VH-VL binders against NAD kinase (nadK). Designs and how they scored, part 131

Target 1, 268 residues: NAD kinase (nadK), of Syntrophomonas wolfei subsp. wolfei (q0aze0)
Amino acid sequence: MKIILVNNRFKENTEKKAQEIAGQLSALNVEVIIDNGLDEPYAGTVDFIMVLGGDGTMLRAARRYGQRAIPVLGVNMGTVGFLSNIEINELAEYLPLILREEYSLEARMMLEVAVFQQQSLLTRVFCLNELLLRSNSPRMLSFALEISGQKLEPYRGDGLIVSTTTGSTAYSLSAGGPIADPQLDAFIVTPVASHIINKRPLVVSPEREISLHLLEEREAIIGIDGQIKMDFGAENRVLIKRAPHPLLMVNLKAKPFFTSIDRSLQRQ
Below, E stands for the ipSAE of ESMFold2; O stands for the ipSAE of OpenDDE; V2 stands for 0.75 times the mean of E and O plus 0.25 times the DockQ between their complexes.

## First folded at step 9 (VH-VL)

Design N82 (from L6 with light chain H31Y; framework fv_ixekizumab; at its last look DockQ between E and O 0.76; V2 from the best seeds 0.00; counts 0 for: pae E 4.6 > 2)
Fold by ESMFold2, look of step 10:
Structure N82 (fold): chain C 268 residues (1-268), chain A 122 residues (1-122), chain B 112 residues (1-112)
Amino acid sequence: as target 1 above (268 residues)
Amino acid sequence: QVQLVQSGAEVKKPGSSVKVSCKASGGTFSSYAIHWVRQAPGQGLEWMGVIIPILGTADYNQRFKGRVTITADESTSTAYMELSSLRSEDTAVYYCARGHTWKTSHGYFDYWGQGTLVTVSS
Amino acid sequence: DIVMTQTPLSLSVTPGQPASISCRSSQSLLYSIGFNYLHWYLQKPGQSPQLLIYLGSNRASGVPDRFSGSGSGTDFTLKISRVEAEDVGVYYCMQALQTPLTFGQGTKLEIK
């Protein structure tokens, strides 16, 4: 059996805990790969991913491994978030179930984001929460949104968020978007400081394609999960689709989404 | 408490097809493997194949490949097994069973449907 | 395909006496961190099969402790320390190491 341990070695003292857990697993003849964010993602076959840390560490794990159909367990290390299933002090209790493969899975939709310069693909990235298009200057953006080839009236404002339902409680919420049940598959399209009063948030079928491009030459940024940033200009277009595979989140302990909303949102 | 409820008994003519349903309730559906096992009268158990609904992956016993199709509908928590080109030796009780894991192998079957008798007679 | 061979195919036991059923695989079922991917089921008359033992030696929930599983690799044994009337039925071993999953032929247990 082969497990990836994902941590952020500079946060929450996770490096020492990751080494301890790796030692315990190795004593059981489990092969362990530690991913602290500095190396390329492990490319070989893996049975399970354990994320030690908060929601930010889970977002990185989702981008690196979410398209590989590998179970991912979030282990919280002291701060409440939306993406953990168990606490670090419960890990010993649940480890036998993990090793016996006695757990259920929950699918979480991801975005596939393709950025083009003219007709050439520049990059393709996956994300769990959202894509943000925003101005990189004091000036507003004028930009076009197309949904499955349907051109909407132009947008003007600070930007736009295209979010998953998982991302509905992140930046999209702060920009006025709805809270969505993460078991639903949908895009949530939320304007940021729109100058046009009738541009309300949209909930869009996951089978649609979403395209964005600028209508004027301006400096803009594409942000991915609040962790990756790319320059975006009038020569660029971004295409957003549902990713081929969802993130497969492990459920060992029941975590009722609706009864915990207020507690979890205070982390933001 | 997990429960698997199968469709009712069927009588079929040789050369036709049958589609047996298996509806899961009282638990999670999509992340568990759903297996199909048949038992001819007076005979032992024979594994036919499996589906993993959350992955959309199916695998089949090669003895049945070409005649058996296993599908799942996550929205109704229902798995289906269709057997085509029926012949008299296909007369059997057909069971669905839930594996304890999301994998096509490694699973033990902790929950079984009640079985569906399919009789092939002309 | 992995061939599973059960012996005996039929077993007649006086109530209160022990019973033992053997299961042999054509290749080792030991994998991962030392698990044997072998499971045992009981099919009582007129019923669906039910899980008795998983991963070679673990009793399923609600299974009396008079049932035990042992063995490793290619040779496995199911034991009933004191047979009771309710234990009548057909016992099957199943390998789950790889697809196609395969069952033994079954062992019919009856009371003398």
Scores: ipSAE 0.296, ipTM 0.723, lowest interface PAE 4.6, mean pLDDT 89
Fold by ESMFold2-Fast, scan of step 9:
Structure N82 (fold): chain C 268 residues (1-268), chain A 122 residues (1-122), chain B 112 residues (1-112)
Amino acid sequence: as target 1 above (268 residues)
Amino acid sequence: QVQLVQSGAEVKKPGSSVKVSCKASGGTFSSYAIHWVRQAPGQGLEWMGVIIPILGTADYNQRFKGRVTITADESTSTAYMELSSLRSEDTAVYYCARGHTWKTSHGYFDYWGQGTLVTVSS
Amino acid sequence: DIVMTQTPLSLSVTPGQPASISCRSSQSLLYSIGFNYLHWYLQKPGQSPQLLIYLGSNRASGVPDRFSGSGSGTDFTLKISRVEAEDVGVYYCMQALQTPLTFGQGTKLEIK
């Protein structure tokens, strides 16, 4: 049995705790690979992924391993986020269940993002929350949105978010998008500070293809899960599709989405 | 709490096909593998295959030579087993069973359907 | 395919006496982390099979303590310390180490 421990070496106590957990697993004859996010993703066969950290660490794990159909467990090291399932102090209690494979799984859709220069593919990445197109200067963007061959009227504003349902509570929410049940598969398309007053968030089928390109020369970037940044100019086009495989998230403990989000919004 | 309920008995002609359903209730359907096992009259248990609803992926015992297809509909929490080109030796009780794990292997079957008798008569 | 062999194929037991059923696999069922992927089921007359023992030696929920599983690798044993009338049926071992999952031939337990 082989487990990847994903951690962020720049977070307090995370690297030390990863080594401690690796020692515990090795004592049970479990092979352990530690992934601190700096090296290439582990390429071999893996039975389980344990993410030690907050939502940011889970987003990195999803980009690196989310397309491989491997169970991923979020283990919170601090304040509980939306993507963790258990606390670090509960791990010893749940470890026997993990090893006996006595847990349920939840599928979370992911985005496939392809960036082109003219007809040439520059890069292809996957993400769990969202793609953000934004201005990298005080100047407003003018850009085109096309959904499955349907060309919408031009957008003018600071940008656009294309989000998964998991990402509905992340940046899309801050920009005025709806809260979506993460069990649904859908794209949520949320404008950022649109100059056009009637541009509304859109909820569209995950079978749709979404494309974006600039209509004027501007300094812009595309952001992936708030962690990857790429320059985006008028010569570029981005194509967004539902990723081939969902992220398989481990449920060891009930985590009620609606009451959790309701409490979060009342406090904020 | 968790219950698997199968469709009723079928009588089929040789060369036809049969499709047996298995409806799960009381648990999270997509989280678990659903296996199919058959038992000819007076004989032992034979594993036919498995569906992983969360991935839409199936795996089969090669003894059925592409005659078996196992599918799942997550919206109705129902798994299906279709066996084609029926022969008299396919007469059996067909069971669905839930593996405790989502994987194709390792699973122990913690819940079983009531069984569906399929009779293939010439 | 892994072949599972049960012995005996049938036995008759006086109530209150012990019973023992053997299951042998054609290759080791012991996984690297120390688990044997060998499970035992009971099929009572006219009923679906039910889980008795999982991972070689763990008793399933609701199963009386008179049932126990033991063994490792290729040789496994199911024991009933004091057979009761309700224990009548056919007992099956199953390997789950790899697909195709395979069952033993079954052992029929009858009361004398």
Scores: ipSAE 0.712, ipTM 0.859, lowest interface PAE 1.5, mean pLDDT 91
Fold by OpenDDE, look of step 10:
Formats: structure tokens, sequence, C-alpha cells
Structure N82 (fold): chain C 268 residues (1-268), chain A 122 residues (1-122), chain B 112 residues (1-112)
């Protein structure tokens, strides 16, 4: 068995724990690869991905490995979030199940985000939470939203969020988006400080495609999961669709999403 | 309580096809593998194939030479097994079973359907 | 395919006496971290098979402690310390190391 331990090199406690766990797993004849984000994603085949940390680490892991249909377990290390399944102090208890591959999975829809320069593809990224288009100045943006070829009225405002249902409890929520059931597949399109007061978020079928581009020469940025930043201008286009593969999240411990929402949100 | 409820007995002619259903309740359908196992009268157990609903992937016993098709409907928590080009030797009780692991192998079957008798006769 | 061979194929036991069933695989069923992917099922008369022992030596939920599984690699044994009338049926070993999953021939246990 081969396991990737994903941690954050900027969080020393997660690094130390990763090394400790790696030692334990090695003693059990499990091959371990530690991914702290310093190097490129491991290209070889693996059986399991264990994410040590919080939601941010999970998001990075999802972007790096989510398209490979590998089980991903979030192990919380004392942070508040929605993407961890067990606590670090519970790992020993659940380790036998992990090693025996006796666990259930939950599929979480991811976004496929393609950014173009005119007709040329600049980058393609899979992400778990959201794509953000926002102004890089105090001025509002004017941008076009197209959904499956349907052109909506031009948007004016600070920006726009296209989120998964998983991402509904992230930045989209702060921008006034709805909280969505993680078991539901859908896009959530949430305006950020729209010029039109009370412009409502859209819930869009995962079968549709979403396109964005600027209608004027303004400086903007694309943000992905709050971790990737890219300049975005009038010559750029972004295409968003459902990723071809969901993130396979390991479910070792049942978590009551809806009963925990208030608790989790109050802590943020 | 997890339960697997299968469709009723079938009588088929040689050369025809049969489709058996297996409805799961009391658990998370998409998170587990569903296996199909058959048992000819007075004989042992034979593994036919498996589906992982969450992945939409199926694996088959090659001994059936492509005659078996396993599908799943997550919306109804139902798995299906279709066997085509039926022969007299296909007469058997067909079982669906839940695999405890999400993978096609390594798992053990913790829950079984009640079985579906399929009789192939001229 | 991995071939599973059970012995004996039939067993008649007096109530209260012990019983032992052997299962041999054509290749090792030992996987990572020392787990043997060998499982035991019991099919009582007129019923569906039911899980008895998993991963060689673990009793399934509700299985009496008079049942035990042992072995590693290619040789496995199911033991019943004190056979009861309710233990009548056919016992199957199954390998789950690789597809296709394969069963032993079955061992029919009867009461004398």
Amino acid sequence: as target 1 above (268 residues)
Amino acid sequence: QVQLVQSGAEVKKPGSSVKVSCKASGGTFSSYAIHWVRQAPGQGLEWMGVIIPILGTADYNQRFKGRVTITADESTSTAYMELSSLRSEDTAVYYCARGHTWKTSHGYFDYWGQGTLVTVSS
Amino acid sequence: DIVMTQTPLSLSVTPGQPASISCRSSQSLLYSIGFNYLHWYLQKPGQSPQLLIYLGSNRASGVPDRFSGSGSGTDFTLKISRVEAEDVGVYYCMQALQTPLTFGQGTKLEIK
C-alpha cells in the first residue's frame, strides 16, 4: 500500500505530524510519500491520500490529486472547517480501517476552470471550492456572463464567484450565496458587491457551462480556492464546467453537515 | 438496518436475456460496491461481477465472456444484473451482495439479497 | 484465477463435538500489512449466504465465539469448538485478493 500525506510546509505542526505518521506507517510496511507543497504533485499511483490540516490543505490536495480518483481523507488538526472527516487524535482508531480499505466514499463535484488568452489555453485547473473574478482596483468591473450559450445582462460590480456546493460554505457564503447540500451537484453563481442591489445568486445545473469575460479594459484577477491568483484582462476568457471526476472524500466518521453549520459558522 | 431486496423469480427461454434488480435500503448505496454471485442448483457459489456506483465502474468475471452487464441507479439505490444469451446452465439463484470495501476486490460481503431464481428452459 | 480448495467436502458431526474445515488457495492471500483476504460464509438450508469470518480470523457481528478462523498465506482453517444444530449448512471460503473473486467448493456440515 502506498499513501500520500499532504501537509503544509508553512505549518510546522503539520510537518512534524506528517513525519511521525510516516514513520508509523513505514513500520507497518506502508510506503509513504509526504507532500508539503514544495514539489510537484507525486506522479505515481497511490492507494490513499491523507490530508493533515484544515480546509486550505484539503483544497490544495484536491487541486493536485482530485482528478485521479484517489480516496482523500481530511484529518483535522485543530482548525475549524468543513472538509475534514476525522480529528488527528482519532487517526489511530481509524488507521486499521484505512489500511484494510474498509471505508465509504463521498463524491464531491469539482470545477474545471480553463483560462484563455484569446483562443489559446493558458491554464486548466480543477478545484473544489470556487472560481473568483474580481476587480484589481477600487473600480467596478463590467463583465459578461454566459451560461450554456445564454448571454445574461452584463454584470457590474466588484466581481463574481462560481462555486461548487462544497464551496457554498466558503467565500460564496460571505458574499451572500446560499448554503448548499454537499451531496448536491450544482454551480452557485454569486455576485460580489453588484451594482444592482440585491442581485440574486444563481443555482445552475452541473450540466451547463459558464463563461466569463470583461466588457471593458480593466484590470482584474482570477482567484481559485483563495490560493491561486492570476491576472485577468480584456483579452482573457474563462470557461467553467463540471470536472470530469469528482473528489472522492473518505467517510470514516459520519458528520452531520446541517446540524453543524451554525456551530462551524459561528467559529469563523 | 441494511437490506438488499431482489426482484422475483424469472423463467426464460434459451437465447433470451434476464435482468435482475437489487434495491438497497438502510445505508449509503453509492458508497459501497455491489457484487453479484450465482449458485446453480446443488452447486457452489460463483462470482459474476461488481459495480461501484459512486464511480460508475463495473468489473466482470471473464468466464461469462461479455454476457453480463451490471449497472446501478443511484437515484433509486438499485443495482441491476443483466445476463444475455441465456443457456440451460445459467439456471441458478442469483444473489446481490454488498461489499464492505469500496474497491472491487479485498472486500467481504456483509449483506446479501434474498436471491432470485432464474430458470432457463425450452 | 485463484483456485480455492476446501476439505472435507462433507462433514457429519455429533452435537457438542468440534469441527474443522480447511481452505487452501493456489496462491498467497497475504496482502499489505499482513492481512489475509480470505473470508468465510455460511449458507444455511434455504437461505442466502451469510458472513461468518472476515480477513481470516475476525468474527462477523452476531457470530458466536465458538467459531474461529486461522491461517495465513495459502492455508486457512475454520473451527467450530462445539457444533450446534443451528450450524448446519454449507460453509464457503472466498478469496478477495484479486478479481475474479473465487469460492471454495463448499463444505456441507450435517448433524449425526
Scores: ipSAE 0.209, ipTM 0.706, lowest interface PAE 2.6, mean pLDDT 92
ESMFold2 (binder alone), look of step 10: mean pLDDT 92; pTM 0.952

Design N83 (from L6 with light chain H31R; framework fv_ixekizumab; at its last look DockQ between E and O 0.78; V2 from the best seeds 0.00; counts 0 for: pae E 2.8 > 2)
Fold by ESMFold2, look of step 10:
Structure N83 (fold): chain C 268 residues (1-268), chain A 122 residues (1-122), chain B 112 residues (1-112)
Amino acid sequence: as target 1 above (268 residues)
Amino acid sequence: QVQLVQSGAEVKKPGSSVKVSCKASGGTFSSYAIHWVRQAPGQGLEWMGVIIPILGTADYNQRFKGRVTITADESTSTAYMELSSLRSEDTAVYYCARGHTWKTSHGYFDYWGQGTLVTVSS
Amino acid sequence: DIVMTQTPLSLSVTPGQPASISCRSSQSLLRSIGFNYLHWYLQKPGQSPQLLIYLGSNRASGVPDRFSGSGSGTDFTLKISRVEAEDVGVYYCMQALQTPLTFGQGTKLEIK
């Protein structure tokens, strides 16, 4: 058996804990790869991914490994978030179940984001929470939104968020979007400071394609999960689809979403 | 409590096909492997194949691969096994069973359906 | 394909006496992490199979402690310390190391 331990290099407690856990697993004849974000994602086959940290570390793991159909367990190390399943001090209790593969999985929709320059694919990235299009100057953006080839009335404002249901509690919420049940698959399209009064958040079928492009020359940015930033201009367009594979989140301990919403939102 | 309820008995002619359903209740459906096992009269158990609904992947016993199709409908928590080009030796009780894991292998079958008798005769 | 061989294929036991069933695989079922992917089932007359033992030696929920599994690698044993009338049926071992999953031929247990 081979396991990846994902930690955040900038949080020393996760590095130390990852080494301790790796030692425990090695004593059980489990091969361990530590991914602290410095190296390219491990390319070989693995059976399981353990994320040591909060939602930000899980977002990075999802972008790196989410399309590879590998179970991912969130292990909380202090800060309560939406994406952890067990606490670090419970790991010893649950480790036998992990090794015996006695756990269930929950699918979480991801976005596939393709950015073009004219007709050429510039980059392709996957994300768990959202894509943000925003102005990178004092001027507002004028941009077009198309949903499966259907052109909506032009948008004007600071930008737009296209999120998953998992991302509904992140930037989308702050911009006025709804809280969505993460068991639903959907896009949530939330305007940011819209100049056009009647632009409301949209909930869109995950089978749709979403396209964005600027209608005039402006400096803009595409943000991915609040962690990746790309320049975006009038020569660019972005296509957003449901990713081919969901993130497969490990469920060892029941974590009721609805009874914990208020507590979890205090951290955002 | 997890329960697997299968469709009723069927009588089929040689050369036709049969589709047996297996509806799961009382637990999570999509992340557990659903296996199909058959038992000819007076004979032992024979594994036919498996589906993992959350992954959309299926794997088949080489003996049946050309004739067996296993599918799942997550919205109804139901797995299906279709066996085509039926022969008299396909007369058997067909069981669905849930593996404890999301993998095509490694699983032990902790829950079984009640079985579906398929009789193939002219 | 991994071939599973059970012995005996039939046995008749006086109530209260022990019973032992052997299962041999054509290749090792032990993974390096220490687990044997060998499971045991009982099919009582007229019923679906039910899980007895998983991963070689772990008793399934609700299974009486008179049932035990042992062995490793290629040789496995199911023991019943004191056979009771409710234990009648056919016992199967199954390997789950790799597909296709394969069963032994079954061992029919009868009461004398």
Scores: ipSAE 0.534, ipTM 0.815, lowest interface PAE 2.8, mean pLDDT 90
Fold by ESMFold2-Fast, scan of step 9:
Structure N83 (fold): chain C 268 residues (1-268), chain A 122 residues (1-122), chain B 112 residues (1-112)
Amino acid sequence: as target 1 above (268 residues)
Amino acid sequence: QVQLVQSGAEVKKPGSSVKVSCKASGGTFSSYAIHWVRQAPGQGLEWMGVIIPILGTADYNQRFKGRVTITADESTSTAYMELSSLRSEDTAVYYCARGHTWKTSHGYFDYWGQGTLVTVSS
Amino acid sequence: DIVMTQTPLSLSVTPGQPASISCRSSQSLLRSIGFNYLHWYLQKPGQSPQLLIYLGSNRASGVPDRFSGSGSGTDFTLKISRVEAEDVGVYYCMQALQTPLTFGQGTKLEIK
């Protein structure tokens, strides 16, 4: 059995904890690969992924491994977050269930983002939360949004977010988008500081294809899960689809989404 | 309480096809693999295949060579097994069973349907 | 395909006597993490199979303590310490290490 431990190399104590857990797993004849973000994703076959950290570490793990149909468990290291299932001090208790594969899975949709320059594919990336198109200067963007070939009236503003339901509590929420049950599959399309009075967030079928391009030359960027940044100009277009595979998130204990979000919103 | 309820008995002619349903209640349907196992009269158990609802993928015993198709409808928590080009040798009780895991292998079958008798005769 | 062989194919026991059923696999069912992907089922007359033992030696929920599973690799045993009338039926071992999943031929246990 082979397990990847994903940790954040820039957080104190997480590397030490990853080594401790790796030692425990190796004592049980489990092969362990540590992914601290420095190297390319591990290319071999893997049975399970443990993410040691907060939501940011989970987003990186989902981007690197989410399309491979491997169960991913979020283990909280003391940060507040929505994507962890158990606390680090509970891991020893749940480890036998993990090894016997006695756990339930929750599918979380992901985005497939393809960026083109004219007709040429520049890059294809996957993400769990969202794609953000935003201005990289004080100037407002003018851009076109197409949904499955339906051309909407031009957008004018600071940008646009195309989010999964998991991402509904991330940047989309900050921009005025709805909170969505992450067990539903849908795209949430949320304008960022739109100058046009009636541009509202849209909730659309995950079978739709979403296309974006600039109508005027501006300094803009595409952001992926708040972690990847790419320049975006008038010669570029982006195509967003539901990714071929969902992220398979491990549930070892019930973690109520709605009470968690309600608590978080009361504190904000 | 987890329960698997299968469709009723069928009598089919050689060369036709049959589609047996298996409706799951209780638990989380998409978290588990649903396997299909048949038993000819007086014979042992034979694994036919499995559907992984969370991925929408299926795996089959090659013995049935393109004659078997297993599908799932997550909205109704129902798995289906369709067997085509029926022969008299396909007369059997067909069972659905839940693997404890989402995977095609490793699973132990913690819940079984009541079985569906399919009789193939002229 | 992994071939599963059960012995005996039938046995008849007086209530209160022990029973033992053997299951042999054509290749090892043991993974390096220490688990054997062998499971035991009981099919009572006119009923669906039911899980008895999973991963070689673990008793399923609701299964009486008189049932036990043992063995590793290619050689496994199901034991009933004290057979009761309700235990009549056909016992099957199944390997789940790899697809296609395969069953033994079954062992019919009868009570006199």
Scores: ipSAE 0.691, ipTM 0.856, lowest interface PAE 1.7, mean pLDDT 91
Fold by OpenDDE, look of step 10:
Structure N83 (fold): chain C 268 residues (1-268), chain A 122 residues (1-122), chain B 112 residues (1-112)
Amino acid sequence: as target 1 above (268 residues)
Amino acid sequence: QVQLVQSGAEVKKPGSSVKVSCKASGGTFSSYAIHWVRQAPGQGLEWMGVIIPILGTADYNQRFKGRVTITADESTSTAYMELSSLRSEDTAVYYCARGHTWKTSHGYFDYWGQGTLVTVSS
Amino acid sequence: DIVMTQTPLSLSVTPGQPASISCRSSQSLLRSIGFNYLHWYLQKPGQSPQLLIYLGSNRASGVPDRFSGSGSGTDFTLKISRVEAEDVGVYYCMQALQTPLTFGQGTKLEIK
């Protein structure tokens, strides 16, 4: 068995714990790869991905490995979040199940984000939470939203978020988006400080495609999961689709999403 | 309690096809593998194939030479096994079973359907 | 394909006496950290198979402690310390190391 331990090199406690766990797993004749984000994603085949840390680490892991259909377990290390399944102090208890591959999975829809320069593809990224388009200045943006070929009225505001249901409890929520059941597949399109005060978020079928571009010569940025930043201008287009593969999140312990929402949100 | 309930007995002519259903209840359908195993009269158990509903992927015993098709409907928590080009030797009780692991292999079958008798006769 | 061979194919046992069934695989079923992907099932007369032992030596839920599984690699044994009337049926070993999953021929246990 081969396991990737994903941690954050900028958080020393997660690094130390990763080393400790790696030692334990090695003693059990499990091959371990530690991914702290310094190097490129491990290209070899693996059986399991264990994410040590919080939601941010999970998001990075999802972007790096989510398209490979590998089980991903979030192990919380004392942070507040929505993407971890067990606590670090519970790992020993659940380790036998992990090693025997006796666990259930939950599929979480991811976004496929393609950014173009005119007709040329600049980058394609899979992400778990959201794509953000926002102004790079104090001025509002004017941009076009198209959903499956349907052109909506031009948007004016600070920006726009296209989020998964998983991402509904992330930045979209702060921008006034709805909280979505993570078992539901859908896009959530949430305006950020729209010129139209009561412009409502859209819940869009995962079967549709979403495209965005600016309607004026102004500098903006694309943000992905709050971790990737890219300049975005008038010559750029972004196309958002459902990723061809969901993230396979490991369920070792049932988590009551709705009963824990208030608790989790109050802690943020 | 997890239960697997299969469709009723079938009588088929040689050359025809049969489709057996397996409805799961009492647990999470999509997160586990559903296997199909058959047993000819007075004979042992033969693994036919498996589907992982959450992935939509199926794997088959090559001994059936493409005659088997396994599908799953997550919305109804139902798995299906279709066997085409039926022969007399396909007469058997067909079982669906839940794999305790999500993978196509390594798991054990913790729950079984009641079985579906398929009789192939001229 | 991995070939599973059971011995004996039939067994007649007096109630209260012990029983032993052997299962041999054509290749090692040992995968990770000592886990053997060998499982035992019991099919009672007129019923569907039911899980008895999983991963070589673990009793399934509800299985009496008179049942035990042992072995590693290619040789496995199912033991019943004291056979009871309710133990009548056909016992199957199954490998789940790789597809296609394969079963032993089955061992029919009868009461004398």
Scores: ipSAE 0.320, ipTM 0.749, lowest interface PAE 2.0, mean pLDDT 92
ESMFold2 (binder alone), look of step 10: mean pLDDT 92; pTM 0.951

